# Ledger of designs, part 8: VH-VL binders against Protein BCP1 (BCP1)

Target 1, 247 residues: Protein BCP1 (BCP1), of Saccharomyces cerevisiae (q06338)
Amino acid sequence: ENEEEQNGEEEIVNIDFDFFGGNPEVDFHALKNLLRQLFGPQESTRIQLSSLADLILGSPTTTIKTDGKESDPYCFLSFVDFKANHLSDYVKYLQKVDMRLSTFFKTMIDSGNKNCALVLSERLINMPPEVVPPLYKITLEDVATALGDDKHYDFYIIVTRKYEVNFDTDDDTDSGKRNKNKDERSKKRVKADEVDYFHEEDRFFEKYAKIHFESEAKKGVISSYMILDHEGLVKSIDELETEISTW
Key: E = the ipSAE of ESMFold2; O = the ipSAE of OpenDDE; V2 = 0.75 times the mean of E and O plus 0.25 times the DockQ between their complexes.

## First folded at step 1 (VH-VL)

Design z7 (framework fv_greziprubart; at its last look DockQ between E and O 0.30; V2 from the best seeds 0.00; counts 0 for: pae O 9.7 > 2)
Fold by OpenDDE, look of step 2:
Structure z7 (fold): chain C 247 residues (1-247), chain A 123 residues (1-123), chain B 112 residues (1-112)
Amino acid sequence: as target 1 above (247 residues)
Amino acid sequence: EMQLVESGGGLVQPGGSLRLSCAASGFTFGDYAMQWVRQAPGKGPEWVGLIRSKAYGGTTQYAASVKGRFTISRDDSKNSVYLQMNSLKTEDTAVYYCARVEYDILTGYYDYWGQGVLVTVSS
Amino acid sequence: DIVMTQSPLSLPVTPGEPASISCRSSQSLLYSNGYNYIDWYLQKPGQSPQLLIYLGSNRASGVPDRFSGSGSGTDFTLKISRVEAEDVGVYFCMQALQTPWTFGQGTKLEIK
């Protein structure tokens, strides 16, 4: 029996990624969806996502699209000015997340001479990390233009997520048995070896973070908060780019 | 273990000068703002001034009572903060403490105070 | 400058009894972030001040749960649920809202 090896021509779908500035007329809904992904179902309820999307679209923002300028973005990076938006819902949210953030914000306001960007970034899970270095470079250039005189922010606050490895998401669908034991697992300090990154770049950001802390795992998701200086951010991106070149 | 050790205190005449030093250990000194606080005998503490971390430009602030007379500086390579006191007055007599600033960007909600050093200004 | 006023200035307490110290600020210490920027210190005899409570209600590391801070705006209270012999010393409130940071007069806690 000649099993004809059907050489299934794996149709290589070439996807082109294009970089665009944030478009308030086109990107608003897609940004809200990405923000829901970024913060997750629990934290998203604590944030006015529409207001945050507007804030992002009013800030230096780079998006990545695959179907032209009028399509929905699959990725975004935004640098939101903290001082200009210190009364925003998002800043108030961050102030309530952890006292370290609250204290940092106060110190920034009191110092008067330092600037901080609130960094928001999210992408679809299937997007390659190769897009991240150019994404940051382009956005930093836009910031330099916005601030004038090739200026940059002194500090960056990054909010991101990590996940527990082997967290079975499947059990919530079928059987009505409220297994009481799921709530006790959420309090367990997840071992570092049981945690992975949604975003590979976060490995590098953590390395250079001046402050780094994480929430407890909630439904297999850990919120991660980092404060970097400008040098740390640049080094993180450079190292990421170097590593990517070895892939 | 975190430690702050003050030195350079002593007896000085009015109008004299004195330099206090504080040596830090057990933490990343350069990341933290440092402050000086003094306490006169039988009185509560009085804030003297602070010096911010290099990340915040190493800027200083002073209490009005010492402004123009006292200068705070730091040497991160030596994990040290200094208080240069000029034009000393009798009212400057106190135990001087070096302390980590609680509300800096990298500061945990822990304050660490040295044991203090006595400065006596008397004729 | 913000003026901090403590009461009482002297607090004799029997061991095992509760104690309460009041601190009033000349202006609100409530920041826009919802925290009150008041700290409580204990200076034990012959020692440096040590932090007990920060941001109004948070215990510093190693501070027993018998210590608690409460209040908002201009009126704050430090409470000790059960005074122990080791709690003897002078208690200070401090505002950290703005420089210069200012301290209360102190409350001397003594055992009866």
Scores: ipSAE 0.006, ipTM 0.470, lowest interface PAE 9.7, mean pLDDT 86
Fold by ESMFold2-Fast, scan of step 1:
Structure z7 (fold): chain C 247 residues (1-247), chain A 123 residues (1-123), chain B 112 residues (1-112)
Amino acid sequence: as target 1 above (247 residues)
Amino acid sequence: EMQLVESGGGLVQPGGSLRLSCAASGFTFGDYAMQWVRQAPGKGPEWVGLIRSKAYGGTTQYAASVKGRFTISRDDSKNSVYLQMNSLKTEDTAVYYCARVEYDILTGYYDYWGQGVLVTVSS
Amino acid sequence: DIVMTQSPLSLPVTPGEPASISCRSSQSLLYSNGYNYIDWYLQKPGQSPQLLIYLGSNRASGVPDRFSGSGSGTDFTLKISRVEAEDVGVYFCMQALQTPWTFGQGTKLEIK
């Protein structure tokens, strides 16, 4: 217990993560906050977030909490049924994002025999990626229950975000992250066009995506859109789980 | 297996009306959009219109050449789609096909067409 | 509307010889997923059109391997490596990229 110096820059907290279904009595405002994080301040003003939160709470949804069912979620994943909600504000928003999305939705509407889920997921930045495989597995089981045993969606539309490494990153501004050694020789570097992921699973989703496109970076943040089939989604989660097991 | 059977064709005078029926079997009719395509003698096929499944609002679209004169409807309980043709013109003379709409942006497009029914508009 | 133009309109072929039909679209049929949204149909006398090729190059079920589709963007070709008597009929290309779906005017393949 006697400390001779400040050794613990980060507190080691024994956090107990529990999985819950969407709770319409409690989760509404926390979901809106996570949605604002997912879309960012500019895009979130173009979406009826309250309506979207209601869609999530009416859909197969899993949340992660640390203080019981009545507390605020730190993470959520939802599969919003496209067919049931094709006239929603959120679908109208997605149709305006890119011609590829509007064309895809039109083919779903014109054929009728295929269905897709609008995938919405976000978590607090410090949530461990180890929560992701069980999150998807539990929610996919809820989908099977909602659609009928052994049924799933044909396609999944994933909206996510990633960031430009080195964008507006001042080592002096983030001095607590790393020691700035006097013997450091790599201060002068040419700027590389490098991107990294907020959500580790997105690396695998991109690998199996049938369609993938991205927005231009805005303040170092890039919006990423992917369409996966069911096999691709399952393989992505399986490969993530395999990678995590090597850690 | 899958079958589409058109009926209701025949000879009609210009300005007259005619109703075509298409009975479907061998698939879950209510899950699919249905379309009508026609082919005038010696010409290529011309898309007439479609009707979406009820899950997607049951909305209709028409080719400009028939808009306002033709109406597409469906009865999922009878596995049937209909084409009501009004104010018929000699240019509407064609074999009319009922077809199932199947689109998949990842795997392609598949159409299943009926055998067709002849409509002749003549005095 | 996307306009589809076929050439030639009439194609007399000796049995056993190859045949080639061209189709041009007024705008690109190449979608962001890498596929060309063009289909080919064969209509035999007295029958409804039957799908031969979908998404530019994929043969429909039951279609012999002597049929092939190729091309990208606005220029497409249907080839028959060795014409047989049963191949007579009218061939149509169709764009499936956007409504209204539009067909070419047709190419009549005749023996001799």
Scores: ipSAE 0.453, ipTM 0.711, lowest interface PAE 2.7, mean pLDDT 85
Fold by ESMFold2, look of step 2:
Structure z7 (fold): chain C 247 residues (1-247), chain A 123 residues (1-123), chain B 112 residues (1-112)
Amino acid sequence: as target 1 above (247 residues)
Amino acid sequence: EMQLVESGGGLVQPGGSLRLSCAASGFTFGDYAMQWVRQAPGKGPEWVGLIRSKAYGGTTQYAASVKGRFTISRDDSKNSVYLQMNSLKTEDTAVYYCARVEYDILTGYYDYWGQGVLVTVSS
Amino acid sequence: DIVMTQSPLSLPVTPGEPASISCRSSQSLLYSNGYNYIDWYLQKPGQSPQLLIYLGSNRASGVPDRFSGSGSGTDFTLKISRVEAEDVGVYFCMQALQTPWTFGQGTKLEIK
């Protein structure tokens, strides 16, 4: 419906994407910006983003860039080892989000033979979901190399975001103000059950998640937290790839 | 049809030895750590020890009360775990359970116990 | 090892009345994540123990609302708001903070 939205999507589709590993010498600032976008302004204040960016750059990480390896990434995916980083600021943040996350982390420590990855991924809004399957496949190969013997994690903690849909952007002249005679307040109510995805892969991750929970909306953004096992992660990416091939 | 069946219990003199067996069926035995837990009459359960799966090195751990006297072993080809008990004391009198531990996503717990086998250590 | 001490060891109750069981640990069970790592089990006559309460206050699946757990640090309580005939058995607390897992000595709940 909107020419502005069509133009934005066309710009993304017409750009060549190159895949690189994380580059500690150049990527730090851009990763902090992408993390700020991922967590939003409220949750970002609860996380030491500089420390998290350093963890990402020391972990299996793939970035997508459009202007060579020295340019800023438009997208990244990283798998941060939980056990090596269980005392990090980011783990402390996750433990405060929900009892189930803190319980899960304790269980991983107590098991002695299970481990998980803290999954972090974000991309600029106009990056197409078609980049996601190769992004995961490349990065999971790097994980197997880092763990040795083609190993993988037992579980994956995925943090992501959703948004509340706003139906009134096309015409503000006839918005719901006509029917507000009883109680005059300047507001445009967003229906609580109209939520959509920034990351299309999350539709598939939710299908296979062992645990999934969400925050209340803050400025139209909902934080979403998921735990998947390895089979669920792989199936999610395979199904996404299949879905994309039908487009 | 998941089953854990203990055998090999009985009466033994202090200082004696006894070997318990636990035969498993109905699940992929080799994927699991296996544990022994005992319960003296009128008392709460007491963890005895564990053996991890081969994928995690097949390592063992023991409670301090039995360390050096008891040995846990496994034979994945027979779906079996064993408890060799040496230098038995009267304090070792208990029902001995073979148990599987599942680490649910939220907590670790004993998700399946055998019916147990009585070991009596008495002069 | 963390020692778990229960009281009372025997608890005769009248059906329909409340019951309360205490458990004290030799060390704090409060972990840095804010949870108390204590579980409660019921062993009915001739049965294996069954989980009632985990992480201090959370009811396991299928456990009636009349069961509740509370406490923090080293002092914990299991309460039954109205005892029913099916609640008879031996109740155990267990610490889940660190291996080896250790149990209390048990509280036998009986109908009087």
Scores: ipSAE 0.018, ipTM 0.460, lowest interface PAE 5.9, mean pLDDT 83
ESMFold2 (binder alone), look of step 2: mean pLDDT 89; pTM 0.902

Design z8 (framework fv_greziprubart)
Fold by ESMFold2-Fast, scan of step 1:
Structure z8 (fold): chain C 247 residues (1-247), chain A 125 residues (1-125), chain B 112 residues (1-112)
Amino acid sequence: as target 1 above (247 residues)
Amino acid sequence: EMQLVESGGGLVQPGGSLRLSCAASGFTFGDYAMQWVRQAPGKGPEWVGLIRSKAYGGTTQYAASVKGRFTISRDDSKNSVYLQMNSLKTEDTAVYYCTRGEDYGDYWLGYFDYWGQGVLVTVSS
Amino acid sequence: DIVMTQSPLSLPVTPGEPASISCRSSQSLLHSNGYNYIDWYLQKPGQSPQLLIYLGSNRASGVPDRFSGSGSGTDFTLKISRVEAEDVGVYFCMQALQTPLTFGQGTKLEIK
């Protein structure tokens, strides 16, 4: 509700978004907060967020800030190398999430010539989706620099979240005190069987994902996991950029 | 948690038809290959057939013993897989399971990480 | 079709003792990707089969570390380091290298 100015694109026009690499001296605490947002309160307790923030700061990472390099980031994107970090706490967490991830990781380890990146990205809710294509393009260029001369990962593991539309937070409908009432109005409150995206880019990632699975909803929030190949990642970003150009 | 619930079993006469349904919950159904496996009384499991995810063409394959008589289909909007059984024989008597299989295309693994509870199909006069 | 042969067919064991089940395939299950496409399932009395081991040696989620799978090519082994009462049931190997997917005839593990 902060766009009370005369025209809708004023968030982009009047706010000077700058792109920076990860800054170990400043970004650590803000990254941990964004990671808590990404994983949610339940899942974040299963991950050592401090060690994950350190992995991010040691990996190709782009942040978005409005008040210079030494300020807190509003957004980040990181590609963490899987093989270099396959013994990390985060990889151990992912191996326990679903058998598909542990099997895929074993395939990567057993492959002499294939590798994947663990993709981590989150932003404050008021960030415009128009920042996303340049965010990915800059970070992919940094990956090519890190891996050497136009190289890229074969696969990308994206972790994100979605929400149930019209989720009713009245979760005590089945409480012992209410099991005998004929509260027709409470019981007729219907949750929509629809889900929506926190991150608009995820619509395109899902379209090109080779593997996509989701957790059960917890308080209306669903964890979503996707594996894309490089071609799929690039196509997703290109299609998002094309759609944004029509706005 | 993850569930596969089979339904549609029962008693049918030889030469008859029966349609089994399997309703899935707790996972992204459309991303998985789904399979039917049966187990005759006192025997081990026998693979019946599979249907791949839509991303890999939704193709079907069948065991020789059922090919031409059985058809597997899926409806991803309903999180369901189906087995249409025609020209039933007494040797088709078995508990029928639907199972979830990994489907990576070039990385397809073929293992069944989850099985339903099964439904009994009895073919008898 | 690939034929899967298990031995023994009946395996009586005393609790706490180790157990070993063999499975032999009529052709190699080793794929060019380095995996052996063999899985192991346990069917407890009155229950559906459940996955124990996939792709030769990987334990399925929730499976105790006393279970292990080994072997390559055509000869495979499922081992239980210390048998417990809850391990009673019929064990099946399955090849997933090619269709039709085929199971072994089963090994019935019983407590004496």
Scores: ipSAE 0.000, ipTM 0.412, lowest interface PAE 16.2, mean pLDDT 83

Design z9 (framework fv_greziprubart)
Fold by ESMFold2-Fast, scan of step 1:
Structure z9 (fold): chain C 247 residues (1-247), chain A 126 residues (1-126), chain B 112 residues (1-112)
Amino acid sequence: as target 1 above (247 residues)
Amino acid sequence: EMQLVESGGGLVQPGGSLRLSCAASGFTFGDYAMQWVRQAPGKGPEWVGLIRSKAYGGTTQYAASVKGRFTISRDDSKNSVYLQMNSLKTEDTAVYYCTRERFLEWLPYYYGMDVWGQGVLVTVSS
Amino acid sequence: DIVMTQSPLSLPVTPGEPASISCRSSQSLLHSNGYNYIDWYLQKPGQSPQLLIYLGSNRASGVPDRFSGSGSGTDFTLKISRVEAEDVGVYFCMQALQTPLTFGQGTKLEIK
């Protein structure tokens, strides 16, 4: 073509990114779309995404935009207070995901002085990972302001997603039933070995996570759940920033 | 920087008493269960006991070898945990370590004994 | 009480070679929540024990990735992919499933 950049990633990295707080007037629908991306088509039907978007907009939240505060965000990060929202639809969803989460939440409720943040973050696929360290640092500063100087959450519950590299969602070919099923186990092992991250920061979150578990793959997408303490979260971001500096 | 510093060790006669102190700095002391672990010369570590955070009742647990003779207590206002040792025996001779442990009642969040003091020597002999 | 048994008791290793330490518990350390309540500690000469691995396979803060823990139920292994001079010391496994917390007898790793 005549006037073609045709490289959306290059176009995005050459644009000025600005960081903004959550804007209830314009961010609601874009956040719902990013949440649907985060949870995937299977899990998003089990969550009241409109209610979750409202929780995000009422919580410490940072968005990244390229065309001012009134434009749609390309990225967001939010720290939703667990105790203030423990009766929410999202918490009820998480309690049904795994017994470890329901046990953890009960422990937080039974504790008089411990709390955790429900961490929600997603971005368009072409966003550079270089935005992540400042995103977390700004949002953690907002948390400290909300909770009081130098205060932070004790724990952070991160929900993210990974993908199977060799899963073909467009392949509608049904192989049918056969007596010889050894090939199915071999393919399953190969797919398990060929998993990749949508978000680079998740490699470091997994490294420092005190608890990490994953769902079974659904249409090539794996939901990943991690619990980090504050030290682990900070170290994850610092290590990511250090690695980015070598690129 | 997270630190635990033990004090109060020394030489004591069999049947005597001694009180060890452990001062914490660099973390929110009141949130942690605190443990005492000892190590006799040339032997491996032996768990002595623990005291839970006040949020979990401040309850104590002891190894059978010390139960009834040793008492663990804490003072969160002073960031300190204590081990009161009574009716001391020669077999109690050891280096005593103070360690922290998070959330024993919340076992999925268990993080091991990640901070240890330098240890204090207790010698029980005539 | 749960008894923890380590093997070998002495492990001479050439620098750069792998090392493996086994730990066996007298009863299962697998909790109904899916976790094995076993830790690994290293005690260097003249120093306090330091945490290497907790809950079976999780590395403690600052522990190099050449250390790994594996196993389930009653049989556990600590592996060092490439032994370095700084790894010299006594390694202990410990169960945290129930009180009293109990340690293995220790494995002394020495540079050959």
Scores: ipSAE 0.000, ipTM 0.407, lowest interface PAE 16.4, mean pLDDT 83

## First folded at step 4 (VH-VL)

Design s10 (framework fv_cixutumumab)
Fold by ESMFold2-Fast, scan of step 4:
Structure s10 (fold): chain C 247 residues (1-247), chain A 123 residues (1-123), chain B 108 residues (1-108)
Amino acid sequence: as target 1 above (247 residues)
Amino acid sequence: EVQLVQSGAEVKKPGSSVKVSCKASGGTFSSYTISWVRQAPGQGLEWMGRIIPIFGIANYAQKFQGRVTITADKSTSTAYMELSSLRSEDTAVYYCAREETYYYGSGSYMDVWGKGTTVTVSS
Amino acid sequence: SSELTQDPAVSVALGQTVRITCQGDSLRSYYATWYQQKPGQAPILVIYGKNNRPSGIPDRFSGSSSGNTASLTITGAQAEDEADYYCNSRDSSGYHVVFGGGTKLTVL
């Protein structure tokens, strides 16, 4: 069963969120559930999620919890080292997703001196986006500690998801509701302008991505893949933080 | 279709440097890998290095490390190969070519080639 | 010395089969790629990834490999096949590209 945890928290802005490193004693199953959410039911069957959760727990990882380090995480972010894990099941999966990922990984190997992080992040649906900038800053500090004072990855591969807003919309017969603009009746079949983000940070990641591509929609859900350099990642997070400050 | 157009022939004195250009048209330049290969008169092909413009990454053959610099300008879809401290044995035709690599480096192949730039080094 | 070895010259009679070989330890790990070069022209890709032909290359060209040896075979050689043929592969590190010395094919 892969039901999402039913908590009483519902977009409450004054909840105290605490940040923790990955906890192998308690986080494993919650991480697998968040990974299933990230990849969706179909793609999840193509990935050894238990192995991926182990990679996450062995990598720079930050979780968000409300009831201390022994409770279930509501959110995680991990930077999995590509070169250290290039023979992993997850990398083999990514190489089959698209030629651009295969080419990029070849580039990293052929460079000798460049490396990338495989970025994995997901959170419960109602987690507020205000947690995202500190999440990335803390995890980047942990990377700098692991790689040696002020060091970072050259590139970051971000896997995320988006949705088609009107994929399953039925004809509305509600009396008194104003119709949408009447100039275009094909709007119901046009999906490009009806796409929205699960994660607000992805708007900024897309802006600074050197490579961005997406899967075909599967029941209204689109998988999105982005490659950013370090400058692009930092700018994305800074712009998200600035945007949040206007809310 | 992809085409690579190289700069014209150069005559240089020993000790100087030469910078050869390779302009790509068709396709997405930033996604290409551009290799540089030279051929001295009557000799075989010799790989010098590559540039992957989208990532700003360059790799060089050991023989040329320290003398060759390969760069790219994405705004003009142009790759450059600069060779310094020229010697008479650097007299050659210099080719740029689009390099494709296989999954996990099982091979490399150059599918599109420029016409070559003749560089003559003489006193 | 060259990491990939080719015979410098071979001859074949019109309509007959010729085999050009490329030998080196890196070929145990990496596929050879084959190019044709005519005088005054840039090389043309002929075979890549063991035995794949680019569009426009006649089916008389084929590739094969076994152990540390890769071969380019031309069945029913034609006059226009007269050229220099080069193999390339990755070096033993898998990081760089290395070319064979080239084979001059004469069609009699």
Scores: ipSAE 0.006, ipTM 0.470, lowest interface PAE 11.0, mean pLDDT 83

Design s11 (framework fv_cixutumumab)
Fold by ESMFold2-Fast, scan of step 4:
Structure s11 (fold): chain C 247 residues (1-247), chain A 123 residues (1-123), chain B 108 residues (1-108)
Amino acid sequence: as target 1 above (247 residues)
Amino acid sequence: EVQLVQSGAEVKKPGSSVKVSCKASGGTFSDYAISWVRQAPGQGLEWMGGIIPIFGKANYAQKFQGRVTITADKSTSTAYMELSSLRSEDTAVYYCAREETYYYGSGSYMDVWGKGTTVTVSS
Amino acid sequence: SSELTQDPAVSVALGQTVRITCQGDSLRSYYATWYQQKPGQAPILVIYGKNNRPSGIPDRFSGSSSGNTASLTITGAQAEDEADYYCNSRDSSGYHVVFGGGTKLTVL
C-alpha cells in the first residue's frame, strides 16, 4: 500500500442511520427485493415472497433507513411467530427443506409451553455490520412488548447464506492454474476451497446453534439453516458486539 | 468416531410389540437425526421414521403411522423404536442410522449405521 | 408404482464401467443418496449430494443427476463392488425418506 494514501484523510460525509418499525405503506416491495437476495433466484421461486413480506410487516420487524420513515429500507430483521403462522406458505416451504425442521415444528405445535420465531434478516451489501447488535436488541425488545412481561421465544430458526470464496465468476481472479488457452472451459472449473459469510453474525450463530445444516453450493452460494435457543441467540449477539468493538 | 450400538435379536409372537434400542457413542447425541430403516428377508430397505433427540418428537412414514413409536433418551444417548401389533411380515432386520440432512434440493444422507437388530415374528 | 424405481439387477465385466439408475419425480427437487449393501451387513454410504464421497469410498464411484433420474457410476468395476445398491431421496412433500427397490450388481 502507498503510505501517503494511508495518511491522507478525505472528507467524511455524515451518514445518519435510523431504526424504524415495518411500514406497510412503503416497505413491501423493498422487503420482497431483500428476501429475493436472501434466498437467491432458485429458492425464491419456491417461496411466495409477497405472502412472506406480508408476514414480516405483521410481525415484530425493524428496518434501517437514511431518509426517514417513508424511504426504502437498507436492512431489515423480523421475528415471525411460528404458532400464529404455522399454516403459512413459508412454514410449508420450511417443512420441505429438511426433516429436522418438520420434526421440530411438530414438537412446537404439540407443546403447550414452547414457541419459536422464524428469523428473517437481510441488508444491502454496503451496510456496516456495526448495525447488527442494535438491530437485534431493538427487535427483541419489540418481541417482549408483543408477547408481554419481557417474554421471548424458546427457539429461533435462522435462515441465511454463505459463499464459496474461489467460485468461478465474471470477476474471477486466476486460481493460480498455469493452463494453456486450449484447455479453457473444458476442464478448468475450480472447486471452492474455502467458504465465507455474507453476514458476519452467522459465525456466532453457528457456534451456538443447537441444529445447523446447509445446502450443497449452488452457483457458489450455500443456504444455511440454524436453530438456536434464546441463550444462544443472546450470546451470539453479545460476542459479535465484543468483536466489533475491536475493529 | 460416532458409533451406533443396537440391542440384540428378538423373537416375538403375533400381536405383541417389540422395542429396539440404538445407543450412540463417540459424539454429541442430540445434534443429529436418528432414522429407523427395516429390511425384510430378501427385500429392500424401508424407512420407518426418524427423531431428533433434542426435540423429542418423531416423523413417521405413512405406512407405519399409528403403530410405530420412536423416542429418544438424551441422558443415556439412546434412541428407541417400538413397533406394535406385530405380524409375520414384520420379520426383518431393523437398523438405526444417523441422518445428516441438507437444504431442499440437496437431500439427506445416513452416514453411520447400526449393525441391525433381527426381529422374528412367529408362533 | 413406487416413488423411486431401480432395475432389480445389472451385470458388469471386471474392469468395465457400469451405471445404476434411480428414477422418480422427487429427484427433480432432491439429490439421490446411494448406499452399498453386502450380504449380512448394514448398508454403507457411497455417494451423497451432487457427487460427494465419504472418506474411504474409492474414487471409481461417482454420482450424477438430471431431471427425474439419478445415476451411480462405477468406472473400472472390481470384484468387491459386487453388492446391492440402493438410492434414497425425500418424497414430494420433503417430509419422508423413500428408498428405491435396490439393484443387485454382479461382477462377472
Scores: ipSAE 0.006, ipTM 0.465, lowest interface PAE 13.0, mean pLDDT 81

